# Ledger of designs, part 1: miniprotein binders against a2bj90

No score or structure here was measured in a lab: all are predicted.

Target 1, 235 residues: a2bj90
Amino acid sequence: MSRSARRKTSALNTVLRVVEVFASIQGEGPFTGTYSVFVRLAGCNLRCPFCDTRYAWSLEAGKPLGVEELVEEIARYEPSLVVITGGEPLLQRHPLNSLVEGLESLGLRVQLETNGILPAPARDEQLWRVYHVVSPKDVPVRVPGAKLHPSWVDYARATGRAWFKFLVANEQHVREVAEYVAKLGIPRSRVYIMPLTPEKLDMKELLELHSRIASLAVKWRLNFSPRLHLLVQLP
Positions, changes and structure headers below are counted from each chain's first letter, unless a header gives other numbers.
F, E and O are the ipSAE of ESMFold2-Fast, ESMFold2 and OpenDDE, as the mean of both directions, binder to target and target to binder. V2 is 0.75 times the mean of E and O plus 0.25 times the DockQ between their complexes.
[cut] stands for letters that were removed.

## First folded at step 28 (miniprotein)

Design t28
Fold by ESMFold2, last read:
Structure t28 (fold): chain B 235 residues (1-235), chain A 86 residues (1-86)
Amino acid sequence: as target 1 above (235 residues)
Amino acid sequence: SPEEIEEKLKELEEYLEWAEEFIKFAERLGDPLFLRFAEEILRFLEEEIEELEKTGDPEKLEEAKEKLEELKERIEELKKELEEKK
């Protein structure tokens, strides 16, 4: 069989449990503002109080979709960025690598969102080549058992393709983040602080919180991430 | 398993401490936003406790339930104080 035929057969044998696929704007982190297709994978290794996607916690919440079918669906949106999120996407690591290969073969740019508990990509994985926004959940949000795997810091240094994003609500939280990243040796240029938002936040409160956290980002010389999709009322 | 249940109980205690920290922020800073964070954590914990009661040991849960009720009372008291200071 040719390489193309072998690849097609392999992708048909690999499935992902997918909760939803939709187009929107990447509202957070270094790619904020980019027209994106979001692929939400099922399953999570955490139960966070402030999670806004609790419906993706169970692996059973996802429908099995073949990788090639999923690549075709994503491509029809003509995205500028494909955002793989979830739950925790790395729970489905093997078929995720196949998805990344398919997306990259079409020239599509890929970003992964992860809580960083599972190890960073190995050099021989397709995931090695994509961008990662890592959101550790052990500071300041303090989800038990959510320790960042140390390989993410090494990966960021080796590739320049990982950033670290933290939800904060006040200056004490920012201080905790600053101490955490200094301890781990994460440079400020790879750190984003982002507003922690409770449910039922009106637009005035949302704007005030963005202003507060942005001012703190300047004061502490850290990058600021909005939650742009909330400000413009997109999913 | 017993190990999984003990891990979950430790998680409950850590979340209760986190909720209390938000209550302290609200009190020190005079900002009711932090009470909303505390309330979200407490609602989450109520759901987790209900699930654990189906399979867990009532005695082990009693301390968590007592602390949860204590924090709910502190939130209501502080809400009154913050509304009066508006």
Scores: ipSAE 0.354, ipTM 0.728, lowest interface PAE 3.4, mean pLDDT 88
Fold by ESMFold2, last read:
Structure t28 (fold): chain B 235 residues (1-235), chain A 86 residues (1-86)
Amino acid sequence: as target 1 above (235 residues)
Amino acid sequence: SPEEIEEKLKELEEYLEWAEEFIKFAERLGDPLFLRFAEEILRFLEEEIEELEKTGDPEKLEEAKEKLEELKERIEELKKELEEKK
């Protein structure tokens, strides 16, 4: 194959199934408040209660987009952060590494959101250099089959590029998180607790729940994550 | 396959236990907000049960359905108790 033909074949082999691309703020975790472009990838290896993105569970929910096309679309937003989320984005790991390569070549900051069931990035992957917010679903929420892959703890120690975020509803849940992270050797500076919110809360209820969980974060010396986008009514 | 169906049934039981934990929080703390969490889990389970009925074992699925109805009744009972407390 000629050089030109090989380049065309490579571009055609790098597609992602994408549910949506949109601008908003990062409402959760260490980058809360950052102007971001969200890329929601199709497919998930879990089906959870409380999931607000059930429409992304099936790979068929995503439309195929070429990685080069997607990079150009993202760049036009001039984001301060690119958030790759889903479903579970690591189900599309191979083309995801290509997307990250394109975004990094433009100097764009990238954060991935993952449930941590699939292994952390290897050193030779483009994903190695991006930031990760890992949301284990096996404590205190107990989604069957949602065991955190142990490589995420090793990755976090080696790179300083991973944080762990847990949904909690009360102090008993916070105690369970504290026990879990201590057992795994995850330092509390890398741990966020975030309010578990039921469907359809009014603003007063939402604020009260945030206040209660934030107070528990202080009491237990853990980081607090809001769900800021809910508070300010952004997607 | 029978093995996959059996695994899914065990997962349903774990979700039912999780919903029951929220009901117990509502009882102990006197806070009906925790019943909303339980209700969301039960609604999710109803959808999962409907999907499993297409390919599952009706006899084993019946046990999960009975427990689900039991928890729904317990939630309604507790809502009334918490409202009577004013």
Scores: ipSAE 0.433, ipTM 0.775, lowest interface PAE 2.9, mean pLDDT 87
Fold by OpenDDE base, last read:
Structure t28 (fold): chain B 235 residues (1-235), chain A 86 residues (1-86)
Amino acid sequence: as target 1 above (235 residues)
Amino acid sequence: SPEEIEEKLKELEEYLEWAEEFIKFAERLGDPLFLRFAEEILRFLEEEIEELEKTGDPEKLEEAKEKLEELKERIEELKKELEEKK
């Protein structure tokens, strides 16, 4: 590889398209309640009708930020966790590995949110070392183009650093999730069900839905993920 | 491309089916939550249809619009029925 190709690859690996950076509480999954900095990356490979972050679907919705500057920005919040989310963060895989390297060098814990369509991290990627919450969009509701990449199951087994979070609205959805994870050989201990919420819920409706889905989680012996940020009115 | 348009039209059909599934859940369960999901899908479909009108197949777009209007009517009927049962 020529020195020019290495410089171009290094330059391409140092910039992320970022929609927003903010501090909040992780409201979802295994890290619920953790003081976190959220990095919402731009671009998504899906168009979920229930997406609360539609503004992140375009790459152009993100600002180009250098990895070094972004690491410094994140570090100023003194987070207990860095959550990389967005549309689909793994669309920016190369600079994302550089970001993870920077964050880990500071001793920061990193958790990725992904739809699981793109392959799981390889052993040589910095992303291999972080935590992943995979949110499949093929079950129980089927978003067009959604298909869980099989490598996420293998990654979960190999590392113990992946969980699977499924959006559910009723018991039928929970059944479909249970069947799906059984078929794929995903351990139930790594499965979270989370309320599927329409954009406009009042607090009463939101609580009632949480109660219903939590009860189903107990019945079906699955973990429950709240949408805690919605319940406590945080971003 | 024509292929991308055809793929997008198939995606619209899948979303229409999903909206209809949510309506059926609302009908069966009497849960207005599912109507709200259906409405959210239908709003999304309206936006996607408007984008496709610039480049898409007029016949397939008209079929999608007709189905969209049918589903809107069913939502409005079901809202009335759910209000009358309270």
Scores: ipSAE 0.381, ipTM 0.736, lowest interface PAE 1.8, mean pLDDT 89
Fold by OpenDDE base, last read:
Structure t28 (fold): chain B 235 residues (1-235), chain A 86 residues (1-86)
Amino acid sequence: as target 1 above (235 residues)
Amino acid sequence: SPEEIEEKLKELEEYLEWAEEFIKFAERLGDPLFLRFAEEILRFLEEEIEELEKTGDPEKLEEAKEKLEELKERIEELKKELEEKK
C-alpha cells in the first residue's frame, strides 16, 4: 500500500458526517432524564415510515466534521452523557470509534443509539466500551431490510452494556416482543417497550398512548421507555 | 440497476402489507390511532412510488398503486364507521 493510500484511509477515519449537535435531556431508554449532548450522524440503512429524523437518511445531509473538532464541541456542553444517534451511526463505524476514543479520554460517558442491523462492536473496537441502546426494526413491526444482527445478543450478555428498545402500539405487539426476546435469549431486564407514535399526535393522545403502553409494560413485566422529550417539548 | 429496482419494489410490497396490518388493527380494535399509522405509511409509499416511476418497472408500479388506492379507500370507510359510532 502506497503512503498516499494510507493517508487517505487515515483521513477517512477522522471525519464524520454530522447532521446536528445539540444539548437536551435523553428522553428514551435506560438513560431517560440524563442531560445529554446529542450527535446526530448522517446516513441510514433503513427507511422507517415513522422516522422522526428523515432529514438524516442521506449521508449528504451531514456536514463533514473532524473528530477532534467534534470532541471539543461536545465537551463545551459539559454533558452528563454523549448520545450518538442519527440515521444509523454504525454506517460511520471507523471515525465513530475515533470519536469514542476522544470522548472517553475526557471521561465522558457515551451511549450509542442503533437499529442493530450492523454487527455489534468487537472487543478491539473503542465502541466495545460504551453503552448501546439497540432499537430493532424487525419486531413487532417489520421495516423492510431490518434484521437484528445476532452479535448484539452476545454483546449484551458479555458486557451488560446493551439494552433493546422495541416500538409498540398495542398488546399484540408487546406479545410479539416477549416471544422474540425469549427466542433470542435476551434478558427481560434489558428489554424496553416504547410507544410507537405517529407524526401528528396531540398532547392528550400522546399521554393516553404512553399510559396504555406503560400499563402493558407492567402487565408483561417489561421495562417502559417514555418519549420524554415529546412529553416535555424538548428536542 | 434492475436489481435495485426489484429490491425497492419488494420493499414497497412489505410496506403495503404493514399498512394493511394497521388497518386490520383499526377494524378489530376500533382505535383510530392505527388508521393514522396506516396513513403515514401510505404517504411514505406515495413518495417512494413517485421516485420509482422515474426508473422502475411500469407493471409492478401499477400493481403497487392499485393496492395503495385500495388501502386508502379502506381507511376512508373505516374513518366513516368510527365517526358514526361516536
Scores: ipSAE 0.374, ipTM 0.736, lowest interface PAE 1.9, mean pLDDT 89
Fold by OpenDDE base, look of step 28:
Structure t28 (fold): chain B 235 residues (1-235), chain A 86 residues (1-86)
Amino acid sequence: as target 1 above (235 residues)
Amino acid sequence: SPEEIEEKLKELEEYLEWAEEFIKFAERLGDPLFLRFAEEILRFLEEEIEELEKTGDPEKLEEAKEKLEELKERIEELKKELEEKK
């Protein structure tokens, strides 16, 4: 490999396209209530009609940030967790591994949010060490191009560091999730159902929906994820 | 490419089917929340159709528009029925 190819590969591993960095409470999944820094990466391989972060779909919506600079920015917030989210973070897999290495060197815990279309981390990736919340978009919602990569099930079994969060609106959706996870051999203890929310719900409608889906979670013996940030009016 | 346009048209059909599913849930459950989901999908489809009008097959785009309008009419009818039941 020429010196130019090594410099291009090194530069590609050190820069992320970042939409925003902010501190809040993790509102969703197994880390709900945790004081977190969110790093929203640019670019997505899906076009979900219900996406609340459509502004992150284009890679051009993100600013180029160096990994070292981003680690320093994150560290200033003294977070209990770093949440890597975006469109789809794994579209920036190479510099994301470098970011994780930097954050772990400071003793920071990292959680990735992913749609699960791209392969799970391999054992030689820094991403192998972090927590993952996988949000499939093939069940019960049928987003075109969405398909859970089977390696996420293997990763969950091998590491115990993955959970699966499904968007649901009714009992039929919860049934489909229960059948899907049973077929894949995903333990129910790793499954969360979360309210699918349309845009511009008022607080009353939002609470009623949360109550309905939480009751279904109990009935179907699944974990419930709130959208806590929406309930407490945080970002 | 023609293949990318055909794939995108297939994606539109899948979204139209999904919107229709939400309308059927609203009809069955009497829950206006599902109408709001359908409206959100239909609004997204309008934006995607406008993008495809620049490069897409005019006949397939017209079929998608006709289906979009049918689903909008069904939403408006169902809104009236849900208001009359309150």
Scores: ipSAE 0.411, ipTM 0.753, lowest interface PAE 1.6, mean pLDDT 90

Design t28
Fold by ESMFold2, last read:
Structure t28 (fold): chain B 235 residues (1-235), chain A 86 residues (1-86)
Amino acid sequence: as target 1 above (235 residues)
Amino acid sequence: SPEEIEEKLKELEEYLEWAEEFIKFAERLGDPLFLRFAEEILRFLEEEIEELEKTGDPEKLEEAKEKLEELKERIEELKKELEEKK
């Protein structure tokens, strides 16, 4: 076996701790509306009050799955997009790079969802070539310990493969986001604001909140992200 | 460890301040949606405090628990005020 083939085989023998794999629609960010397979990895380095996937916080919530087996499971869904999410997927960085390699070998498009605390991919990682939606949790929502790693801005500039998504509830939050991204040099075209939604909203409340935040996005010249899966009642 | 407990207590205080900001938004704007955000934070904090009491120092948590109850009372009072204005 060549050196490249040995590295590839070794990487495919690693495992990921996976909470769930399922098909749905990407409901948030720049890929909204895309038929997707979601791979939810276990473990998170934050405990956010408004997290809607608290069942993925603990590493123990995941089952160990081999990377090659997981690639085959994902491929059976015939996805247009593979969304790697969690918890925080970058806590399992090494086997995650192996998963990305396997998915890309099948021509599958990959998007990662991250809170941005851990560093952006290096040029020699498979993760370098996938798309990233980064959701900082220190502005305007203020989760303690949730500092965006500065490498994400550098990565976004170098590759054009990262977008930044912020949960907002009112115009004061939108102002804070606008000031934050301006200070970091993130262009508005890479910024999404998304409605902060509490538990148990009915459909009328969801639509009203979406309308409020969408109007603010227009006013502030930012992109709007829905939570489309909630509106159409998909997981 | 004592250092870990103190760091967690600091985090609880930051969340309590965040909940209070939502209560102020509800008062200023007359919008009960912001009270739902505050309540969600407080429920989260009740779970975190319960966990810390199992493994930490319950006496150090007393200030956080008192503040949490204060905010819960403010939320209930404001709910009644907003309902009367409907």
Scores: ipSAE 0.428, ipTM 0.774, lowest interface PAE 2.9, mean pLDDT 88

